# VHH binders against Guanine nucleotide-binding protein alpha-13 subunit (gpa-13): the designs that were tried, part 5

Target 1, 348 residues: Guanine nucleotide-binding protein alpha-13 subunit (gpa-13), of Caenorhabditis briggsae (q4vt39)
Amino acid sequence: GCNSSSLNKLQVPEVRASRSNTPASQKSSDQSYSHIRLLLLGSAESGKTTVLEQVRLLYKQHFTESEYFHRRAFIYHNIFKCIKSLCRAMKMSDIGFADPINMGRSQSIIADEENHYGIFSKELAEKIKCIWADKSMQSLYARRSQFNLNDSAAYFLNNLDKINTLDYKPSDRDLIMAYVPTCGVQNVIFTASNQSFQLFDIGGQKIDRRKWATQYEGIDAIFFCLAISEYDQKMNEDMVTNRLDDALKLLETISEEPMFATTPIYLFLNEIDVFCEKLDVIPLSNYRKDFPGGDQDDALDFMENLAVAALGKRDKSLYRVYRCIAIDTQMMAELLSTVFKDIMKRKR

## First folded at step 13 (VHH; from k41 with R30K Y31W)

Design k45
Fold by ESMFold2, fold request of step 22:
Structure k45 (fold): chain B 348 residues (1-348), chain A 127 residues (1-127)
Amino acid sequence: as target 1 above (348 residues)
Amino acid sequence: EVQLVESGGGVVQPGGSLRLSCAASGFTFKWYALYWYRQAAGIERELIASISSGGRTNYVDSVKGRFTISRDNSENTMYLQMNSLRAEDTGLYYCARAPSGTTKTAWQLSPSEYQYWGQGTLVTVSS
């Protein structure tokens, strides 16, 4: 898919360009503030893209045909990656399939190195469905939080017949449940409570202070997504760096950035469902020696304090902390409404 | 649509017992803390018990040892077992759900921060 090294080729919308549709009116006012500007940050797997998709869904944005095509391709890719990951988990756990023929199907899936960005052949679709329906696989999936999986995997696997058709068009729910890597810079312009907002997602690209100072002026608030379930996970890029530690370092860097010194940071502590379910079987203390122990509430408080500590000396009035499940549309509808109202109150 | 529906109220003599229920729908029940509030005539609602998503419970001193809050995530229902009832327990009992995203405990929240309240169930303890 997208080439992240091409960021310098992708034009980021300029604040001045976005607001200069009527030069005479802009010149006369010199106070033309058409949008409240929000910057969406976090590691690639933090759930920040899911937050963007929730905004698109909840505020009635439309996707272009190109965007649907891109997202559809990644839905197939993610279904295959999910079933392959589950097959590997069965093999690593030395768990036999309830139907022995699924062992051969599983080996075929594990050996398949194709990316599968399109409709599955009937043969492949059959393998996936048979493996997924296997009782041993279902038992393994019931423990899915141990593999850092949420409900989205079952969502797609249970709907494979509808998805694996030539005329499949992803529903809004499909788009929320799918992970799709952000390519380049994306933004969404939307209206909430009669106020226009612009939310920027820079697609996992590294912050360049000089570039941002000239291209993204007037950021009114930062949304920072942190997947707290990642305390036991390594980054795909090097398989050495702890994902939580990397995300906390990024937050620290953003909080210390002079251009954001007075910019409120809205922290979304994401994947609380996966986090809480993992605590019983993957102790937090094994990965965080500074965690003194305790129940689920103590662990959640610890993660909140860890994120707040990464903000350093930032004044309490310049951040808000929220616990969320980004794929939960009802929760996100309520949470985002609260957040946008808080932002508007600050701007008054 | 998010709904909270209280039931189980009634008239009881001092020393008696009642079990209140709060049936919930329209949200992922297991990931929210839940609360019982009590409102006597003419005064502000007061928090009396809380239960976190992880099952941790807290009570005000006036009901501790007499009331037990619990939840059944499979039935999306919260309960309040009320024993050794006193005349002072008379009032309208409400359930509430933690605001989405909150990191505050029930004791840190103000009543104005809740998005959803039930209609209440009346408990009358006659002497």
Scores: ipSAE 0.757, ipTM 0.924, lowest interface PAE 0.7, mean pLDDT 83
Fold by ESMFold2, fold request of step 22:
Structure k45 (fold): chain B 348 residues (1-348), chain A 127 residues (1-127)
Amino acid sequence: as target 1 above (348 residues)
Amino acid sequence: EVQLVESGGGVVQPGGSLRLSCAASGFTFKWYALYWYRQAAGIERELIASISSGGRTNYVDSVKGRFTISRDNSENTMYLQMNSLRAEDTGLYYCARAPSGTTKTAWQLSPSEYQYWGQGTLVTVSS
């Protein structure tokens, strides 16, 4: 029942405790709850939910059967959305299928308006498999960053037979690779380097600042995820607003919020893989007139500078900037370890 | 498990050439900057060359024009072509990988920020 992303205001019923600026958990007589409280923010497709899933995976959190069922449903949905997006890309690019039979299959997929939260019928699964195997589709997929797709599409599509079974249970990697919208407020309590943390993931694209200040007291640090690859993408909600611009405005709002004036922001510039692969085909300068040009390294530096500029006059001691690929578990393991150590150092 | 394995060292005459390799595994090679360090006897490791994920290269002045860093993302291998070798190039050569998430250039990093070093490959320039 929490599959709604249409709520435009923040609801955070359980974030009323204050534990800011004093590390009380280090005292031997203090047995009360002593979590370092982290707020995870970013646009819905920024990769923030993937960061939460990486924390759950890396710090051995259990999933309930209900959570597995919910995530499995979205895996089917994601597979269908992905193949439909690829079929639309074939049509928009006026690319013919190598096997002409797949044109009819593609038209059928594009016309299908169902969400597909369950096992595909035999007929639908066969259509998906045949379209995916088509040589022209494979050639288009090789250029996937141009369509803002990462490695997750091939990951699921190559394993469709295993996934399309009644007893399928998502693996840890399946959970990382799938997008699952966050409903309401989710949080996870975990231990890293002998310190207890609580990470809050808040569903929704828009934040109602009038309610925020009282609901987020006691936040020790903010994780902000920004998908830099989205410089050419528009918001699904209005199909007009540039996604990067919206994410930068959100960051600016967070940075200027008085209750977070002394709260460090750990900024994750996500999807650097998609960004870098996209640059040759979708020039950054077409969307950012302030980009002077240059190579991949110049473009990455430019994006970092944009994000830092959105932080406004925030003191340099109150933010860290990282480049990441949230679906890369080895990278995230190393990065998160560094981040948690930095947070603990600040609290000492 | 992240691994960096250097090879290609040996004994060479002054003016000679060697090609070093660094075979990498356990991480997504193409998205990391990679570095060559050199350690001569009695000296701390020094950065001598860097290559970004996009292929941009930088060198310390003492090796510019003589050494060429390169990478082959399909083989997860970084190379150092060393030409016009001098006696002062003698030392143990290490490869290193950028720390995950860093926005620092190779020249801004300190050795304490690296989690992974290779074992090194010895280059001896002797007559």
Scores: ipSAE 0.760, ipTM 0.926, lowest interface PAE 0.7, mean pLDDT 83
Fold by OpenDDE, look of step 15:
Order: sequence, then structure tokens, then C-alpha cells
Structure k45 (fold): chain B 348 residues (1-348), chain A 127 residues (1-127)
Amino acid sequence: as target 1 above (348 residues)
Amino acid sequence: EVQLVESGGGVVQPGGSLRLSCAASGFTFKWYALYWYRQAAGIERELIASISSGGRTNYVDSVKGRFTISRDNSENTMYLQMNSLRAEDTGLYYCARAPSGTTKTAWQLSPSEYQYWGQGTLVTVSS
């Protein structure tokens, strides 16, 4: 009798977006500063959430205690998930640990089936630190694209001692670097250049065209994030579909959508840092046979051309392309300022 | 705060050499293209050399073969080696950083699109 151990469905607490049912009634003549409505789109892990966090940071949006708690929990979970993934990758590799003692530590982590949403024990933290410090592990990490590791893994693992405290509160940088899956539709209202903006982030949902029609009516501009570093990566869902190709197809779909025929698209070619670093160890030509070859600049130009091609027959006046590092707050501050000015100019 | 600080200017005889430096701070240096401009008296500022984030260099014809633009990402510094200097090379030399996110090449950018300039360093080529 094979006892089907009931995989307890981790009830991810539905952060019920409090539908502030502000009753529609009072037509007070207040000059309803009409929000410019922005739609944030991109594939999973494209950096769209990072862009949202940057907007929050740059335009002084405050997080609630609940939001901090949630993000904190995910930071711990992500750290554990990352180290476990690295341990599994090491096990599958023929490399082995530089320090043999780390083999036992790694096995312990792999065998740990707990979801760690809080502070790690001293023992666990020590295991993680020792494994991460291993020279062979660092070599493996340089090839992290092969097993779809989060690009922020090194950041959090390097800061584990700061994070693994009882009174840990995520810093602004931690929040930017953290990957928190977006549940549902997130809406952020902010003011830039004396204009009110409303940014919508639609997480994890298969772009249901039907939902789009109702939710995306009156969008003034689309922000589309494309992680160009994903040229060597496959989708987690099927382990066959190339992530970049999937993202480009999504861009094509959005560009061809009739409701967005006149909606300007701001395309963010994201993760140029990761992309450039990968080129040194993972040749683009191995994954893109249509790449004629060349240096880093040629490769960046090639990615830009792929993205522009995905925009199809869209009028050149209705899209802008930017190269960015979404986790670079200074860069994003300047870039977003430029974008907002352009949007405002179009509305005049 | 983003800062660009030029140095290395001075007085030199025709045929002489100078090395200009542009020290950068307040941004991630390695991810930006950088440019050298110069402005002679009574003339508009002109682009003379560019270096991409990847190290690709371009020059205007008037300085080709004489000037070399380079960068040291570890020091956050860009350089302009100027050889075989001529009287017509006299002017204020400025370093500039590319706008964040721009996909435009150096020659597609207008001076007005640059947000960050150095204060300039004076180069005087005289007998």
C-alpha cells in the first residue's frame, strides 16, 4: 500500500489586495489629476518587479509592515532555495567540492525539505557560508545560467551574516535585489515631474486576452522588460523553450495587440551586465546561430535588433528601446526620468 | 552625484604630446560609453573620440592616427593620449558620459542630450 504522502499545498497567503471600495459616488469637482496609466510587462524574471521596486524607491513609496514581513520571508526562502539549487547542481556536476567536508553539508541541505521563511539556525547558516565559500562552488556559480539560478543569489549569500539576524529588516538594496513573485495585479501610484502616474504590474498570469481588454483599457504607455541575458536559458515549465525566445514572442504578441496599436512601448533590454559577463564563458553563437559573431558591442546590437524585429510593423514613433541594468538605482533613476519626460511630451 | 573631472591639459609645442584624464564617480563606470569633446575659441563643441562600454573606439578624421582614447574600469578613468599636436588642436577638452539607457551611437547624440559634462581642461598648442 503506497501511502500517497499528501503534498501539503503550501497555501501562499493570498495577499488580498485590499480593494479599497471607494464608493464611486461623490463627483466632487476636484480637478481629478488624471493619472497617466502605465502597464508593466515582461516574462518571469525579466526584471519587471525590480523596475517596480525602483519606482517605489525613487518616488518615495513606503512599504507597509506587512509588505516588509512578506519580503523578508521571501528573502530567506530565496536564499535557501538558491543554496539548495547550487548543492544539487554540484551533485550533478563532476566537479566536486574543493573541501570534502562540504559534501556532507551539501547533502544535509539537499535533504532539508523545510521551507525556510525565517531566520536560519546557526548550524544551517554555517553550512551555507562554508558551501558558498568553497572554491569549486564559486566556479560552478560562474556557470549558474545552466541551472536557472537567480542572479541575486550571490548578493544575498554574500550578505548572509547581515540578513540572518533576529531584527533583520530588508534594506532598500535588499528589496531591489529580492525576487518576490507578483501575485495578482500590483498598482503603484507615484508622482514624477509634477505628473501623477499609475503603474500596473501583472504578475504570473498567463496573458489572458479577455482579462486584458477589461483591465488595460486606457493604458497610456507600456513598459516591457526583456532580460537579454536569458539567451542560454530554458523555461522552468517545460525545460525546452528558450526564455529569450518566449519573451520575444510575448513582445510580438503585445506589439500586435489591437488595443495597443497606438500605445507607445518602452522596451527595456535588461541585464546587460549579466549578458556581457555570460558572453565570456557562454558564446552567443552557441545559442543564436543567426548571430554573425563579433565583440560585446556586436552582441548587444544583435539583441537590440532581435527585440526591434519582435516589435514588427509597429511605427518607430510608438516605441523606444533602452539598455539597462534594472538593479542599478542610479541608472534607473536617469532612465525613468527620460522615459517619463517622453511620455509627458506625447500627451501634450 | 555623478562627476566627471578632466585633467592633464597644458601648453605644448607643435609636434608635442599630452595625456588627458577624465576621472569619473557617482555611477557604474564600466557600463557607460564615454566621449571626448573639444571646443576651440569661437567654434562649437565637437566630438573627437568615443569609447563604448565594450571598449570600441571611434575618432573624427582630424585626430585619427594621432589621438588614442582608452579607459581603465578599475580606476574609473578615461584617457586621451594626444600625439603630434597641432595648433588647430588648441581648445577646451571635455569628457562626457552617455545618457543612461541610450542606444544611440556617439555620432547620433547631440551635445544637448548629455546630462553630464566635465568642467574641461585647456590644451594650448603654441610655438
Scores: ipSAE 0.838, ipTM 0.958, lowest interface PAE 0.5, mean pLDDT 88
Fold by OpenDDE, fold request of step 22:
Structure k45 (fold): chain B 348 residues (1-348), chain A 127 residues (1-127)
Amino acid sequence: as target 1 above (348 residues)
Amino acid sequence: EVQLVESGGGVVQPGGSLRLSCAASGFTFKWYALYWYRQAAGIERELIASISSGGRTNYVDSVKGRFTISRDNSENTMYLQMNSLRAEDTGLYYCARAPSGTTKTAWQLSPSEYQYWGQGTLVTVSS
């Protein structure tokens, strides 16, 4: 049970936006370019943070040194967490390592209780590389959904030599692929198509309905990320609740919220790549009895229909559904451009 | 940059065969639906065939049974095998890519919704 308690100590300094009390006086006709306000929602690991990172990248929002440092630390931590999870999964499996030497290496990693927010020792890096290169480990990774391993794990493990350097600076791709939990509310201001936007990412805080009324006042559109690949996965919190079902329930809740009755919802059916790959190994029918069967296209259509059903009685004019790969920068560039144009059209 | 380049057009006799190719670059090919359009002289561009990312194919009635759309994801290329060609098949043939994120089928999309087209390849069926 990864006790959520220790992650609290990275006090991301509350950048107190110094309310410069500039006195209200001069009515200069400052064309207050009113920001279009966007709310980004989705379950944990739905790709919502990735969408935020893509927006930052595509619309030239520069990362601060502190942000780089923070993300770098999480990249190291995530690499270690992933390999440890893989080692544990191997131990619990009947598969065993193809190379018996990796058993000792695996045990060493499992016994390591450090969080590793920095560069790995040469010895540790070598252990990780050897374990990852094991053929049985690769087979296990293909079934990574069974133990809720992050889908970006392979990316980082394959790039360990590039990452595990003293002067390592995360690339744009690294930043997009990195899973960094959102602490609190993150907001990004950016310009697209000569319009100013403000995107709010609300971290995994239990959406307190009471806080919704004040925090979400004046939202012009909702971005909702749904990882459709999570049809076989359970929530880490209870190991019982299906992640997809939970996400659909959240979507339903948001769609039925009176405050959002006239707020357009842009639904991103995310991780279509992972979903399609998973279908070959883990049949959808094993987890969704309501799936009539079929090919990849049928399965995608089925997921879309589930999501649309979760929107309930919402007017068709007040939602859009997209299929996406949030980590695909080119795809997201085109998709977001389409979405922003639609939002601007609605505001006229 | 997204690019679509058609090739394989030419002059063929009625009843003949021709194979068109569309080479794609600048995007993740395997995740996009692709389409063949054609435009005859004085006529609007029309959809004739579609292939989904999963390989599902659809055809307009006028080409059904004669034309076959296919794709090779390893080569980022889409094909159109045209058999039993007719004079009415004469025109410019265009390759198009689906808009990113679209859930619309080929028949629900208007030509104006497409952002990326090839330059076209000319097919002439003449005796």
Scores: ipSAE 0.831, ipTM 0.960, lowest interface PAE 0.5, mean pLDDT 89

## First folded at step 16 (VHH)

Design k56 (from k50 with S50A)
Fold by OpenDDE, look of step 21:
Structure k56 (fold): chain B 348 residues (1-348), chain A 127 residues (1-127)
Amino acid sequence: as target 1 above (348 residues)
Amino acid sequence: EVQLVESGGGVVQPGGSLRLSCAASGFTFKWYAMYWYRQAAGIERELIAAISSGGRTNYVDSVKGRFTISRDNSENTMYLQMNSLRAEDTGLYYCARAPSGTTKTAWQLSPSEYQYWGQGTLVTVSS
């Protein structure tokens, strides 16, 4: 849930998709290159935004200066939010810092109510660096699933010195790794394989079924991102509901929606890297009693089977399942190429 | 750029052993299944061994018990230990990477679905 309260002040300018006002005049034979319309769906933190960013990167959708500015601000905010969350988690764990000096630093960060959408002071940056470098903190981070910390936190914290500069411009990798909550509907138009595509990302809105009907008319394909690593995580909203279960229910709902009865679903089983790493520390059987046990491959197969089961009675011709790491640009380039070819084949 | 480079081929007597290597670069090796193919003269390329990202191995019947596929993720290298070699094992051996995101098993994939192949290494088993 986008906690509406604190985001009110940053008038995130509605990234008005620059309607290229192509002037009305020349009767160019409107070969109405009908855009193939794609709907991007997934739970919060499923990697759907990362997929969107990968599409933008791969198909040369340049960010405007304004977009860079906003993303930069969110990167700073996210870094601070992450370190604050880690500090809180440490406090709750009663483990304590390896260096006792970090206790005071941690308390200072916890007490700081500023949102920090810009460059950190030298003092704050030093506090963050020291806390992050603490051995106990690193141990806590290894268990980050227990307090729903973003997996990209380490990336940004490790690169704080590069980021915390006056002339900081997010790199392509920074943009891929950054979690920016999608507010509203984001629309990206791009060309792949000489076909125009329009990708819609519908953020945060409780998919009100009624609103869906008008917004989702004419969708040619659905991209559904499922973070399989979330098998041990709970929803932030209630701290009871399992994230994976919730995501599977959403998939089921989408698959059973009459509007999408003939719409192909491309299912991305995302975060296989995080999933595999977690299996060594957090047995899947502890959270999924229906898992018969086995090795990493068995566990991946199990997750695939869960996802396929959530698709229900959908015709096998109307869905594709992929295993992916959304933050891996090379992997996503190849995967998306395959997907777009498949979509084009279906439209013929 | 994705690269696969095979090595370790050569001439060996029947009953001998060879170890092939496939050095991978340009992608995150540990997340991909890898495959060994071979092509004998006048015969179509055939899948002979597969190893998943998790290390699960499968073999064609003709090489079972004689060949062992393995991988070292730290070195981005896949291996094929070939023991008890036979004249019928003669051919060009190719390394292949699984397509990104595929959920298909090695035997469900057609050669045309592979984007990345090595150049091959020649294995000759002769008396």
Scores: ipSAE 0.838, ipTM 0.960, lowest interface PAE 0.5, mean pLDDT 88
Fold by ESMFold2, look of step 21:
Structure k56 (fold): chain B 348 residues (1-348), chain A 127 residues (1-127)
Amino acid sequence: as target 1 above (348 residues)
Amino acid sequence: EVQLVESGGGVVQPGGSLRLSCAASGFTFKWYAMYWYRQAAGIERELIAAISSGGRTNYVDSVKGRFTISRDNSENTMYLQMNSLRAEDTGLYYCARAPSGTTKTAWQLSPSEYQYWGQGTLVTVSS
């Protein structure tokens, strides 16, 4: 989810216009076309924004220049936040930087409180590159699952010279690998298997029953994203509440909502790559006393069972469970095709 | 483009051994369960061995103790070591990749649910 207060204070250009973004004030038009209407839900860091981006790219939704500028700003921000996080992790590690000069650079990065939504200065770019190239940092990064990081950090850091140019325009892969908070309501209208779909993402907004009557009426299916790797992570808001527990409570709330009593839920257990790699170094049983132990497959089954339990008494015909890596475009292309076909079969 | 390429088939006497390989490309191999199927003449393909992304293995009873499935994620390759071969092991051997997103075990999947198959490698066990 996108929170408006941070964006307003950070002076990032706010451009929300998209061919897929239907304005609320659009004049009444005859909706003689039928869309299968999908609601995308999940916590802010569940990977739901990546799923939306995969749909946009796989079903050939064009981005305006304003949309690319918005994504680009967050790519710079993500690079900086990532290297800062790695510097903090290095400070807490058993070993120091291989090159002692990088300690000073690291201290400078940690102390820098700017959000960096634009091209890095030559000085800052050099610091980032030198720190990233340090052999000790590379060794730390190899253990990245402890920081809930996937491969996207290395992807951007290895390409910094290309990215840190005046005319940089994000590639499709750049857009998938970047985290960009959803701000406002995003929707995508696309065609799959000769059927029109409309996918809604409600970033930063509460679910409001009044909005369902006018804006999200007739939801045919829910996509719910759950980042299973977050079993050891705390909520940013309070740094105490377990992220997985909070996501499971949200799922329970959605499953119990009378408006959705007959609405199928397509549950995406996301970040299985980070989850499985994290199991090697952060045992699941340390955070889930109800996990009896076992191998990777037992842990994945446990997470599936945990998510299904949150669905409560929902009939089995009204949900599907999938394991995914939202940043893996090949996997998501195949998975989404299967999901859309299943949705269409239900509508017959 | 996703590709699955089997190799290692051949003619062998009963009691002999063969090692089959399935070279995979076009997807992130290590995150998919992989399966071996076999098809004797006039019979539907049957699942014989499965290996999860985490390395857990399962076998149909007729091959337990004789066949060993394994994987090398660094080489994007799955293997089937076939020992103590019998005449009834004769057939085309196919590798298959789990459908994207599935939570089903190999034994819960039907062959029609697979998105990709290899072309098969022929194993003939005869005197």
Scores: ipSAE 0.749, ipTM 0.915, lowest interface PAE 0.8, mean pLDDT 83

Design k58 (from k50 with S53T)
Fold by OpenDDE, look of step 16:
Structure k58 (fold): chain B 348 residues (1-348), chain A 127 residues (1-127)
Amino acid sequence: as target 1 above (348 residues)
Amino acid sequence: EVQLVESGGGVVQPGGSLRLSCAASGFTFKWYAMYWYRQAAGIERELIASISTGGRTNYVDSVKGRFTISRDNSENTMYLQMNSLRAEDTGLYYCARAPSGTTKTAWQLSPSEYQYWGQGTLVTVSS
């Protein structure tokens, strides 16, 4: 549950889509280049926001200063949240720090109840660096799948010196790597292949089916992100439900939704890199008893088959499946180009 | 920019051996399947070997037991060890990268679906 309370003060300016009430009168044959409307869906942390950020980056959607400021704040918050989580995990693991001095540092971080949406003090930054550099902490991090840690944690912790400056402006890579929870509905208008697109990202709102019917009328395609690396992870909300299973259930629900019966689904099997790395340490068979075993390729095929099965009785012409690393800008550029071409072909 | 550069081609006698290399740059090599194609004079380009991201290899029947495809992800390089070369193996050998996001196997892909090819390296098997 996004505790709505403390985020209330950051009035994310409602980008009021200025309904330019242009008066209805002049039927100028302006070929109203009708936007192709895309719906971006996926579970929390599936990489859907990353896909949105990649679209913005690749198709020259400039960030406002306010957007940079907001993302900057979240980057600091995420860094602190990650290190705090790691400190808690260390405390629970009974492994202990390689340097005993880090125990006191860790306790200090755990006791810190501030959200830290800005530059860290020199003292705090030093604590974070020392803890992160600890050999035992690094060993624990290698087992990060055992606790809910953002996959970008290492990226930001490794770049703390660059980030923890007064004039810090997030780089494109920082923006791609940053996890910013989507509040409400975000939309991006962009042009690809001489066609205008509108991509909608719906944040954590329980898809009220009734509200969906009216709001999502005229969707031309669905982008669905599935983090296949989450096979060993549990939902934060209940610490019981498997994240992959939940995501597959969502996919099934979307695929079976009558309003989407003829809507093409582009399925992005995301985080293949994380998935493959995890397989070496965390056998898939420990979490998926239905996995017959095999090598990395077999495991990837298995995940693909799970996802396809979740699509159910959907016609094969109405879905495409891709394997991707959403944080890889080059890969996403090529992939999205292919997808947009396919969508345009379908609209003809 | 994505680049694929083949090397190691040359003239060899029947029964001889060559080792081809494909140096890759401009993309994360580890996460792409890679392929060897060859083109003989007057013949269409033919897939001869594939290697997955997991290291799974496949070959056309004509090169099975004689050719070995391999990769070194640390060097961003793919190799083709060719043994027991025959006159029929003469041709231009191309390195190709899998399309991004593709779930198709090498044998399901048409040459037109590939975005990135090397310039090729010539292999001549002549007595």
Scores: ipSAE 0.839, ipTM 0.960, lowest interface PAE 0.5, mean pLDDT 88
Fold by ESMFold2, look of step 16:
Structure k58 (fold): chain B 348 residues (1-348), chain A 127 residues (1-127)
Amino acid sequence: as target 1 above (348 residues)
Amino acid sequence: EVQLVESGGGVVQPGGSLRLSCAASGFTFKWYAMYWYRQAAGIERELIASISTGGRTNYVDSVKGRFTISRDNSENTMYLQMNSLRAEDTGLYYCARAPSGTTKTAWQLSPSEYQYWGQGTLVTVSS
């Protein structure tokens, strides 16, 4: 599926920035706010929303009942979108279901245009379970890294019976694994190592430059998420523009923005697991003619060098580069601790 | 809780062999480079071998050709095969895991950047 920042595409239930009454943009002269202000950027598929959810989990942010309700709604929606996409992939690949009855179920799923923000009917839940259990579907799913997918889809589909109940409340892991599109500005206020932080998450795939002069003054650091696994992916909007190239262009734009000339950029090279597994079957050199070849370590170094090159003439003291798997909570706990310590040292 | 547990140390004659193990838990082992360090009495810990997530290995010159680092991702275990042991190989051997997020190789890191260390296993090479 396609995720667009278009106004017409924003007619779905949204989780709003309900954890703080602090405005998303505020002038630095307002000294009543003693927060270090962080701006979270990246495409919708970069894993930036997962980074936000890791911060919420690790720094014990409260979710309101309204937020839990909206997150649950998106979990149902995501389950349906996932199985629908897999059914379409089966059809596009001309792969027959091991149980022929699932062909009819699959067509029914593909034809269903409802968004499914709530509990599934017994009939729909049974269709989803039967399709997911099909041996041919499982074989297709085993190749998921070739389609730039991680384990999130299987995570929910394997737990459908638990999730499809009226008393279901998302677990911490469910919140990390769930994709919830960002609409507008969401922020989180939290404390790490006796320092208060405010992290702003901006929705959409592209920066709206018209907003920057008035809304995002006083940003102390930028978190930029870049999914390096996207080297073989095209933009859904035009099916021509390479997703990695577009993300690198965004990074370049941010790095050269005069408003951020002295703002440190913390660059997260995300999805290293998908990237490394994909290399075995989709060589990087097929999509990056400037890659001279080599092993996995050479490919990771090459991707890091591409990201650093996109930062242009930015002083080395004004950026840090990290490799991560945003859905790995232990890794992110350690990484974020390091990052917040580095940010605090800069504020001396 | 991340844990690194070394084993396999002991007493051996010069020219002998030992195989060290590092059992890891509390993290996704396959996505971290792993390292062996050694510490002789009165000196700082010395990096002696590294193995990347992709299996690329590197060694300090004093152990090249004698030591072999390896990993078994299905068992969450790193190994160090030590052959042709010498008296100067005597010391405590530690395993270390790459810091989360690092883009540096082991040879570019300082000891203060590591988040975890094992307890060490003693290797004694004596006549």
Scores: ipSAE 0.753, ipTM 0.919, lowest interface PAE 0.7, mean pLDDT 83

